# VHH binders against Putative NADH dehydrogenase/NAD(P)H nitroreductase: the designs that were tried, part 11

Target 1, 191 residues: Putative NADH dehydrogenase/NAD(P)H nitroreductase, of Methanothermobacter thermautotrophicus (o26223)
Amino acid sequence: MKLLWTSQHIKVTVHIDGKVSKMDVLEAIKTRRSIRKYQDREVPEELIDKILDAAMCGPSAVDERPWHFIVVRNREMLEKIPEVHPYGAMVKDAPVAIIVCCDSSLEKIPGFWVQDCSIASQNILLAAHSLGLGAVWTGVYPLEDRVEGIRRLFSIPEHVIPFSVIPLGYPAENPGTRDLFDPDRIHLEKW
Short names: E, the ipSAE of ESMFold2; O, the ipSAE of OpenDDE; V2, 0.75 times the mean of E and O plus 0.25 times the DockQ between their complexes.

## First folded at step 29 (VHH; framework vhh_vobarilizumab_d1)

Design aa1 (from b1 with S58Y E98V T99E Y100W Y101T Y108T; at its last look DockQ between E and O 0.01; V2 from the best seeds 0.00; counts 0 for: pae O 10.4 > 2, placed apart)
Fold by ESMFold2, look of step 29:
Structure aa1 (fold): chain B 191 residues (1-191), chain A 122 residues (1-122)
Amino acid sequence: as target 1 above (191 residues)
Amino acid sequence: EVQLVESGGGLVQPGGSLRLSCAASGFTFSDYAMAWYRQAPGKGRELVAGIYSGGSTYYADSVKGRFTISRDNAKNTLYLQMNSLRPEDTAVYYCARVEWTDWSGEDTFDYWGQGTLVTVSS
């Protein structure tokens, strides 16, 4: 990489290689699918920055914003995730993964951090999709063995809770769309 | 070596009852959440019910109040008691070991049984 980037000092506002994302938000929500097969192609840091910016735009309980993110590109580390996360086999094939974490010291209302980190995780999936990437949410919390395994592997402090591991890359599959609307789930005025 | 073997399917009249069993082997059964899925002809697999290792349960809306999931950890067996059966319950029923939470997407289970057919018709 000839590019030197320090996210702490400069806001990144560049467009991605002549493409501006034009995906409508409803289209993104309806067409996002879990992608578990990726091209052998690097994901530029600029796209990861945009995805994490989107992740942090989510609402949180009383604006507590308890989330932290670990960006993993190192092949050795990506290959170790399946050793402590039995469902994470596709992670070794991804060019990058994002670990969504909760810093419990930022929690202002007990127990709402799960909703907060779920919102950040879903925003990562939608933002990746809108940028032409594919991703999948692999569950860590609330499975205690996975939480401890990921915490140990990435040296995560005890007050920080790993919530999800999200591998992502340019997709090498296209599962198509689904129609999941169910009007029986809608209740007017009462149950 | 993980094996899940469903049994108890068959032909039943609407309003009838049926109890499905799933014999588990090759793993520590009590450590895992377990679930029942079903697949009707021409449709994808859908969740029916799940049970956590600690005993808490969850159900699809279409079966709440009619179906009861349970487990016997001493016998390594998962059960589904199906009451008030309807023609739309007709499907192949699969037991599965939970590998992921529902929020990780489709195909969150690596180990499935071969399935047992339930047919509800007059």
Scores: ipSAE 0.006, ipTM 0.181, lowest interface PAE 9.8, mean pLDDT 84
Fold by OpenDDE, look of step 29:
Structure aa1 (fold): chain B 191 residues (1-191), chain A 122 residues (1-122)
Amino acid sequence: as target 1 above (191 residues)
Amino acid sequence: EVQLVESGGGLVQPGGSLRLSCAASGFTFSDYAMAWYRQAPGKGRELVAGIYSGGSTYYADSVKGRFTISRDNAKNTLYLQMNSLRPEDTAVYYCARVEWTDWSGEDTFDYWGQGTLVTVSS
């Protein structure tokens, strides 16, 4: 017997059957929101694989692809992340987090790795959303205390730079959509 | 088909103990948070205990220190160890697969068992 207790306040469209509805790219971009509340439900490995595949499909400077990904499911480790990341409180509530890192030894042109890892991180967010998951980008770099905190916690080598921590899970909130278009930010031909 | 089957209910004296079991099938048990609810005669259904997929637990204040929720993912089974039972614990106990919860009472469940009756009486 399916008892749906719909809380009046949070219409979370839970895809009951794990059937990921196809979402077009523009829809994914426009409707994506940071999600910081998650269901107590594990994310299937298949979905993580798809997300990581998407993360690696972004462009990088001279195709350097400097990114590495740490997939964290261990509950104890997830609970420790907020200790070194003050704005990562929601990570302890997520079933999984992806830590995006840069291997500096793979960098071909100095400084572009930030863009490369940003693209990878954004692709993670979009892919997650398109797959019916919620995620949020919690910045690590360039704050040294967070970088070193995450480094120590996960025994990350010195030549590898943690960039972002992205908790993921089935969403337990619906922040709604917003229109962020601002024509005043558009300049034609020149400033 | 998703199924939840509770067992272990019965008649027990005050101060006694019971262990409830919930056999789950038709889904990947380890992926879901699970919960025990109960409904006493003439009362509404209330959350008793919950357990996340990762093993963290929640207890209603009325059962803290007396009840223990646990799970065996290898056996696809949810448990509720009930100690120091009281007459006010008399209820039908339900196993539930959790869809969403913060254990605040605004929980969503997609599947329930048929329940097992626990009667605490002298």
Scores: ipSAE 0.007, ipTM 0.255, lowest interface PAE 10.4, mean pLDDT 89
ESMFold2 (binder alone), look of step 29: mean pLDDT 81; pTM 0.810

Design aa2 (from aa1 with D31W Y32H; at its last look DockQ between E and O 0.06; V2 from the best seeds 0.00; counts 0 for: pae E 11.7 > 2, placed apart)
Fold by OpenDDE, look of step 29:
Structure aa2 (fold): chain B 191 residues (1-191), chain A 122 residues (1-122)
Amino acid sequence: as target 1 above (191 residues)
Amino acid sequence: EVQLVESGGGLVQPGGSLRLSCAASGFTFSWHAMAWYRQAPGKGRELVAGIYSGGSTYYADSVKGRFTISRDNAKNTLYLQMNSLRPEDTAVYYCARVEWTDWSGEDTFDYWGQGTLVTVSS
């Protein structure tokens, strides 16, 4: 059992067998950080399944659920992603990445797919964190160059839009926690 | 095997033009961002221009408005059109396959050509 500590002494327990202690949803949300350094350690398929399950549990506009997921473990492909994604350097160091995509043919109301895929992406991040993994959301959409780069690299059909690339692995860094609460951003009843 | 072969370098007068080419082979050219770098005598390597797989481009401030990077995916060729050349453009120019870059100086490349010499002199 390995204990990871934040600067605030928040514990994330990772078992040798890949099992991780549970954390409540608020803890997951508040303690999650973008992780860009990973251990040289494989992520069990079971954890990926759980993460993908979580990714599909979010709401979507009129329940359109337009999301698709590409799970990438191939080392060569992981190493190519940074070539088309300028902020994806860490992807080459991750044991696995999930590419979140929208199938436009599944969209029922135009435009809400961005929200739908965002929710799915965030659920991936939270689930990963709750399972003792580190991840980071690297935005693809709406930048055309990134979209087309990822599309080409993974032979994604034209009607499917790559939205985000999320590398994940066991964390090799501890960036600590942040207090992001800002009461000045809260307005009561009116602006 | 990945190969990058630069050509088009030479001697040119100030104000002149050259077009560099980089022939790529051994990989899916259209999948990769590419870049031109240069190294002047006694100086370090510097990024000149880059182009993503999607076609978006980057230029160093020193060459903006004068140089144009382009690619022909059908020919697996990268180009650098250099206009209004200056003596300070004198360098060996290298074609590179991008490993990772945001064009901020934290760039990584996995393959380079042998380079082609560009000399700008009166």
Scores: ipSAE 0.006, ipTM 0.238, lowest interface PAE 11.2, mean pLDDT 88
Fold by ESMFold2, look of step 29:
Structure aa2 (fold): chain B 191 residues (1-191), chain A 122 residues (1-122)
Amino acid sequence: as target 1 above (191 residues)
Amino acid sequence: EVQLVESGGGLVQPGGSLRLSCAASGFTFSWHAMAWYRQAPGKGRELVAGIYSGGSTYYADSVKGRFTISRDNAKNTLYLQMNSLRPEDTAVYYCARVEWTDWSGEDTFDYWGQGTLVTVSS
């Protein structure tokens, strides 16, 4: 059922099946927040597939696409992540986490893989948000103790570098939107 | 157990110099970004200077050109060379390990030392 008013009243569109419209990209970027509290609710595999598809759409240095992703749903493994990542405590409460990794054998230009994996990580956050999920990027690289801890925990080979751990789920919090625009950071033509 | 121990504070005349040191233990020092913060009486803590694990540095505008942050990864030690000191630099100076676990910019994971007092007066 659909209710519409025009000009002299507020405009409201409501769909019976609960689907409204796709989110504008600028709105997604501005409204995405780090979410650290999740509902006790499974995230369907089809949503993870969509998120990882989006992750792989990012640009990379000379199209090297060095990224690999480990999808972690196993409760025991999720509960072990805080043992090697003390500030990743929320990961144990998430229904799923994605570990973004670099396969150094795919590098074509040394050292740009950090930018490449950062792009993939941000795309995961935005795609999750657009699908009604919440996520947070927890840092692994360049913290060597965390890199080695995650590598050991997930049997990641030495040529593969864990970059980030991104827990995600249906949000159990709503921290609101921030206004972070700072015109003093903008320089025209030169510094 | 993470430990940060600051030293080198004291009383100094305006225009003088001091070198602060921070001995770090209980973590892999060379991997972490480190920073100096300060707190003047009646004020909140503010950033003074930071240094990345690779040696790149950044400074608050109020200390640029006068203070130099550095690190010695072999000795697990962070330094702050403070030149041309002013009465406004009077504060307790804290060594901090910077944690950026979620890129949200929140400082909930910083480790702090007990601080060393710097007094610029006379």
Scores: ipSAE 0.000, ipTM 0.173, lowest interface PAE 11.7, mean pLDDT 84
ESMFold2 (binder alone), look of step 29: mean pLDDT 81; pTM 0.807

## First folded at step 30 (VHH; framework vhh_vobarilizumab_d1)

Design bb1 (from u2 with A33V; at its last look DockQ between E and O 0.01; V2 from the best seeds 0.00; counts 0 for: pae E 18.2 > 2, placed apart)
Fold by OpenDDE, look of step 30:
Structure bb1 (fold): chain B 191 residues (1-191), chain A 122 residues (1-122)
Amino acid sequence: as target 1 above (191 residues)
Amino acid sequence: EVQLVESGGGLVQPGGSLRLSCAASGFTFSWHVMAWYRQAPGKGRELVAGIYSGGRTYYADSVKGRFTISRDNAKNTLYLQMNSLRPEDTAVYYCARFTWTDKSGEDYFDYWGQGTLVTVSS
């Protein structure tokens, strides 16, 4: 049974046999949307592994690679995340979430960890989308209440900073595509 | 101008301890990985220990468990606590500033102090 989600512009063919149609990088970038509704369907571990592999392939400042990942499948824990993350309501409905963290001790140069973890987070989103999953970036850092909430909930050490919570699942919505190209944001040679 | 000035070297008996200091100036100390190197007589310069801006440390196998690298960013100072010193630890010790890491994972350093002599002898 081919679940053909025909939105007007994006054919995501999810094959029941676990074979995902190849999506090129530009297609993945252009068609990716935040997904906040998920099917009552488990995400195979192999897909999570692929997503995490992608997350670790991004560049980092002087190759410091400060990122850590907490994979959360426990229902009780997923349901508690919204209690400390007001904009993370959809996390309780996801079969799995990835918490991206920074080990601050691994910084070779201070401050670039935010960029490093952002790249990792974006790669998670793109990889998920390319694999027929939906995901959304819920920001934790730099809001102190969210950072400390997630830290306490998952017993994260003080030197490790939770950065983002990314719920994932098979999508139960189709927001459609959007064109965000704005030539007015492009400056040639000078501002 | 970037300056690194080592101090704390001297003569010590085997099993003894020394603490080296490196005073840094002319750059934002807290932004850089710092390291200690040493050069024994007739040998090449070798890495002893390094410390990231974030505080992660690494050591040569020969000094693990005996030496501790640390930093005080407020004082722009790098330290090397050396315990259980051995005759083979005899060398000129240099403070170094990190420049970049290559694709192989090797760290490179661009600025060095003049060094401080550590002699371990009975």
Scores: ipSAE 0.410, ipTM 0.756, lowest interface PAE 1.0, mean pLDDT 91
Fold by ESMFold2, look of step 30:
Structure bb1 (fold): chain B 191 residues (1-191), chain A 122 residues (1-122)
Amino acid sequence: as target 1 above (191 residues)
Amino acid sequence: EVQLVESGGGLVQPGGSLRLSCAASGFTFSWHVMAWYRQAPGKGRELVAGIYSGGRTYYADSVKGRFTISRDNAKNTLYLQMNSLRPEDTAVYYCARFTWTDKSGEDYFDYWGQGTLVTVSS
């Protein structure tokens, strides 16, 4: 690693462990919050690569791995997403968004692609959180107007189904941790 | 704005103990790797100890077994327990925040506190 001395930065020798994981997995799951306000700050390409690597680590039905990802940094495109996605207003304020898609030609068992793409989407949220970023899942599928709007906007072919739009960036809000455990939702042996 | 404020420095005799604190504000503390650095007179800053967001720690060889880094994410506070202090531990101690850049890991630490002076008498 290359270290430079500055007035507000510290130099670290190459012998120090780099950033491997910022957060224990249970901590990441418990503390992740939907983040809809972002700093005016670029997200490095290497962080996006790490997030997408994590997205592809999820299980899929019969290992079909039907997912594709569109990385959107173009300001004009980000600003157009709210025109077809009524609850996606924060996307215009994000430095980058990831669109999770299903390629139906990769589907091995009908209908399970929804679970597959949901798993990939959640992994994106957790990986972003662990890297110091904030993100939110905005739903596209199964809302037909949103699906068609996003497909048209990004020239997505008919056999590919946009599933979610996930804006992300360095967070400009901190909604805090919640205690959501509810024992009444747990049923032993039977309902 | 990001702020890191160290406290707990002072004068101590060899073999003594001090506990340093670093109050953090202006960012999500629990998401960041944090570290302590020190700078002795006429020397560059050197790593003392670091702690990952998940709690894993690392230490410079010169302080292993004597110093303990810890964090309290609920209070946004980083700590350094310094035991068995030696005259060579005399330095200004700084709290630092780890960051990652698109320059392949350059600028691993982007914010510093003002520092707190630790003097171990000879």
Scores: ipSAE 0.000, ipTM 0.101, lowest interface PAE 18.2, mean pLDDT 83
ESMFold2 (binder alone), look of step 30: mean pLDDT 84; pTM 0.835

Design bb2 (from p1 with Y32H A33V K103R; at its last look DockQ between E and O 0.08; V2 from the best seeds 0.00; counts 0 for: pae E 16.4 > 2, grease 25.4 > 24.2, placed apart)
Fold by ESMFold2, look of step 30:
Structure bb2 (fold): chain B 191 residues (1-191), chain A 122 residues (1-122)
Amino acid sequence: as target 1 above (191 residues)
Amino acid sequence: EVQLVESGGGLVQPGGSLRLSCAASGFTFSWHVMAWYRQAPGKGRELVAGIYSGGYTYYADSVKGRFTISRDNAKNTLYLQMNSLRPEDTAVYYCARFTWTDRSGEDTFDYWGQGTLVTVSS
């Protein structure tokens, strides 16, 4: 008879050093998908803080940083967004949404705020993905009806332009990875 | 009841390969970030690899290029393919379910399996 020695295992909550691979940014960019179905699960405020921190790390024209963010968790408000944003139906099912806005009083170079807010919006998508969340960018600007509707719904002043609505939550779908590389879109030295 | 059951451990020579499995039940596996951790005798648990619900993976530096984490959401199963094994890989390997990352960048996990022993000959 051979006695088998078993190790005692301790149940613990383990905190790990947040070390990531040197390739995690490119993988995050390649694997991020628009997610339109969400778990019935609250997103902790700590994750929203990290996402908004990342959003504000984007470059902007002459460092103008024209962005402002409205964090929406209230169910009634989330349910009203589709009434003014016809392609935002999934927002009513999200635990939280972020509205990316431009404060035109911060604009230092005319016309670049669209690029600035686009950069912030994409950083929100990537940061959410890296944190295990799913998100989708729904367009507001430049569609006048959507801009007006969102401005009215959230009491946004006239000098502030709502740019995008980004619902997010823990994903309830997995659309998979796409291979979208098209070498015919690459032009060397000239068109 | 949430359960994570590891299997596939055993004795292997240095340079050899081993594949670990973790059968998950009692929760919606496809919605969760999952990870492998290991614990050598007299040491704390350390991260080996993790995989997000969307398939993004991350690895400890000590195992990059040698280990591959994967998941089969249809079978509620997490895998760890371990190649080019070294004596320092000897440990009990644990499957874990991720809960959240705190503001300092520390990941937390709320459920752990019982572990499976991997021994690599010295």
Scores: ipSAE 0.000, ipTM 0.123, lowest interface PAE 16.4, mean pLDDT 83
Fold by OpenDDE, look of step 30:
Structure bb2 (fold): chain B 191 residues (1-191), chain A 122 residues (1-122)
Amino acid sequence: as target 1 above (191 residues)
Amino acid sequence: EVQLVESGGGLVQPGGSLRLSCAASGFTFSWHVMAWYRQAPGKGRELVAGIYSGGYTYYADSVKGRFTISRDNAKNTLYLQMNSLRPEDTAVYYCARFTWTDRSGEDTFDYWGQGTLVTVSS
């Protein structure tokens, strides 16, 4: 038996037959929101591990898996990120941030690393959401000033490209869900 | 060993209130989605309310506005405040834990308590 439950923020599917889906994939995708306010509460390491595990489950071009992750919990470092990332103000308020990076030496096909790291970043967001955390994707690449800023701040090697900064924590806001379906964006067989 | 023990059930008149508790042990309570289910006589078990580790909540339409799920992670306890109770709320109420499955191969399971009976009757 499948039960779908909807709140103002989250839809959850549960299986009473012993199979648990606290949130099915579609609901997770549809109900995820950017969260920029966080509780004064630490995120357990195990949850970060689960999120990173999910981050590494995405596909990549020819399975190149070029991603690296910097987990930042140091308060001083979190507070410095906004200095080099003008839209990263919320990072200083988060208990933890994940910086997604590309090791260019792992790239097998030029240019696909952007897609690979995007997939990893999105999986971080979805996994966080499914675990009851809030997160937001703050873009670093391809803006050179942000890339270089994050690079210097975290002493990232030249061959490694910071891609995104994702603060996360227990949410202190509830932005609600959105219906973003737009049939005008769907073209059948031809533009 | 994962254990969930419900309490707080009883007989109440229509319009009354009850607060259910679920004491959890044997796992890191604060990391898990928790939920209340109920099973009325002759009916299937149904989800009543759920709460994520981060505090997001969801409710069945039938209880929305009347029931409130909450958790005290420091006490490893799940709560269900039930207000404006109706005869149709009569059921055995169960506490449930949901698990996360990762690449480690761990299975996702529902863990259930033994339930606590709530009877709403005049």
Scores: ipSAE 0.000, ipTM 0.229, lowest interface PAE 12.5, mean pLDDT 86
ESMFold2 (binder alone), look of step 30: mean pLDDT 79; pTM 0.790

## First folded at step 31 (VHH; framework vhh_vobarilizumab_d1)

Design cc1 (from z2 with E106K; at its last look DockQ between E and O 0.01; V2 from the best seeds 0.00; counts 0 for: pae E 17.3 > 2, placed apart)
Fold by ESMFold2, look of step 31:
Structure cc1 (fold): chain B 191 residues (1-191), chain A 122 residues (1-122)
Amino acid sequence: as target 1 above (191 residues)
Amino acid sequence: EVQLVESGGGLVQPGGSLRLSCAASGFTFSWYVMAWYRQAPGKGRELVAGIYSGGRTYYADSVKGRFTISRDNAKNTLYLQMNSLRPEDTAVYYCARFTWTDKSGKDTFDYWGQGTLVTVSS
């Protein structure tokens, strides 16, 4: 009964001679937490590049790759996001945020762009975590007031749909690991 | 200063209808999930209906199909249309600004109106 076993495995990041051990993919998935408090510390462009590379590695419906990313570092713009996004208050304290968008002109089949941009957003969270950063997904789509507010704030054209705002930075908090495995959610062969 | 002011309550016979209004001020109304709660004598406050900024709605089972929540973001007003009223709907109805609770358990600020009394009786 492999499905009933809970892993108590906690991996240790090993630092030797200035090298950092890469995080195991299962460790990254299990230990990633929403981080809403950040150090007053710049995030190097090289890390943002790696995160966006990971975002674009995600699968998409019929390989449509409808995503675009806005990297926001400007302090005034970050401080304005909470004016149009009521649950985005932590964005003003982040050194950088990534806005995940859909360009509807790239859709090959209707409606799957939501799944596509969700995959890209989750890859951003995991990649940031694996690089020692903290992040949180703040929802924009499908809330029309948030979509229009973000579109207006960043001059996003009508055919482009802002999907999520992801503030990130070096974490200033350390929530504990959770065990969320629930075998009652698992159905073998049928419901 | 956030203010929520309810109106439209009153005495009505079973099967009747009432429309409640809540005038909001002191915040950007269109940003917030808004809700109606009610409190019957001797009971705690309970959710009646809620509406997201984008118009998504949800209802307590006891009012589904009879009550309709709506909002007018241009007028900063929340509404509750109550049809097919029953004696068990008798309560003080409150307009509320529902805010998200931090995962650490810290509540963000919750605002309530003064309430408007709805009495369903012969």
Scores: ipSAE 0.000, ipTM 0.123, lowest interface PAE 17.3, mean pLDDT 84
Fold by OpenDDE, look of step 31:
Structure cc1 (fold): chain B 191 residues (1-191), chain A 122 residues (1-122)
Amino acid sequence: as target 1 above (191 residues)
Amino acid sequence: EVQLVESGGGLVQPGGSLRLSCAASGFTFSWYVMAWYRQAPGKGRELVAGIYSGGRTYYADSVKGRFTISRDNAKNTLYLQMNSLRPEDTAVYYCARFTWTDKSGKDTFDYWGQGTLVTVSS
C-alpha cells in the first residue's frame, strides 16, 4: 500500500551561524533524537522565540490553547531541577530549559490539555531540531512528585500544571537515526 | 435528553440582588462550557456570562463587576449571582450549553432552557 505521501514539503528556514539551513518537516520528524548532552554555548533568544512560536502553533481541543511556557536560563534554577526530577539530570548541563505547563482554568473540555501540551512539547522538540539544537522531553505529568517538585521550585500556581521539562542546547552528541516504522501497528479498516 | 431548567427569577428593586440557578441533566455537565444569556423585551439575545469547564469566566461589559457566574459540578448546577441590578438588566435569562468554538474563536451555545424572567423595577 503505497502511502501516497503528497508531501507538501514544509521547509523551515533556520539561520545557524549566519547560514540559512532548510529542513523538511518529514526530515525533522524522522531524524529527531533525544539529546542529553550539550555544548557550552548559549542559545540565542531568537531561536527560543522561534521554538516557542512553533510550540503555540499546534492544535488544541476546541482551540483552548491551555499551554504556558517557562523559559529557564538561570543556572541555579537549572541545577535544582534534577533535585525534583530524577530523570532530569541533563537539565543542569543545558543552557536553557522550557517548562511546558497547562493552565487548567482555560480548559473548555477537561482532559484534552494533556494532548495539547504533548503537541506543544513535540513541536518544541521538532523546532529545536530543525534549528540545529538538541532537546529531550522529560516527563513531569502525571507523576505527582515531579509535578509538585516543579511546582514548588518555580512557584507555579495550583491551577497550573507542569507537564514537561525540555532542556535545549547545541548538541554535544549524535545518537544517530533509527527506523521506528512498524507495519504491525497499522490496521486497515478494522482491527 | 439534554435539559436545562432555569430558576430564581423574579421582581427586584434597583440595586437589589438575585441569584439564578440552572439545573442541568442529560449530559456530563462538568465537561461543558456553560453560559447565561438574556433577552430583553424587543431586543436580541445577548451573552451575559460564560464559564469554562476549567473554571475560567468571562462577562459582557455591561455586567462586569456586578454579576458572577459559577458552577457546582457535583450538583450539575450553573449559577448567576446578580448584584447591583439595574432596570436595563430586565430580561428573560437563559442557561446555555457550549456547542463549539468557531474559527474566529467565538464560543457557540445550544440546548437553551425555557428561561427565567428577571424584572428590575422600582
Scores: ipSAE 0.432, ipTM 0.752, lowest interface PAE 0.9, mean pLDDT 91
ESMFold2 (binder alone), look of step 31: mean pLDDT 83; pTM 0.819

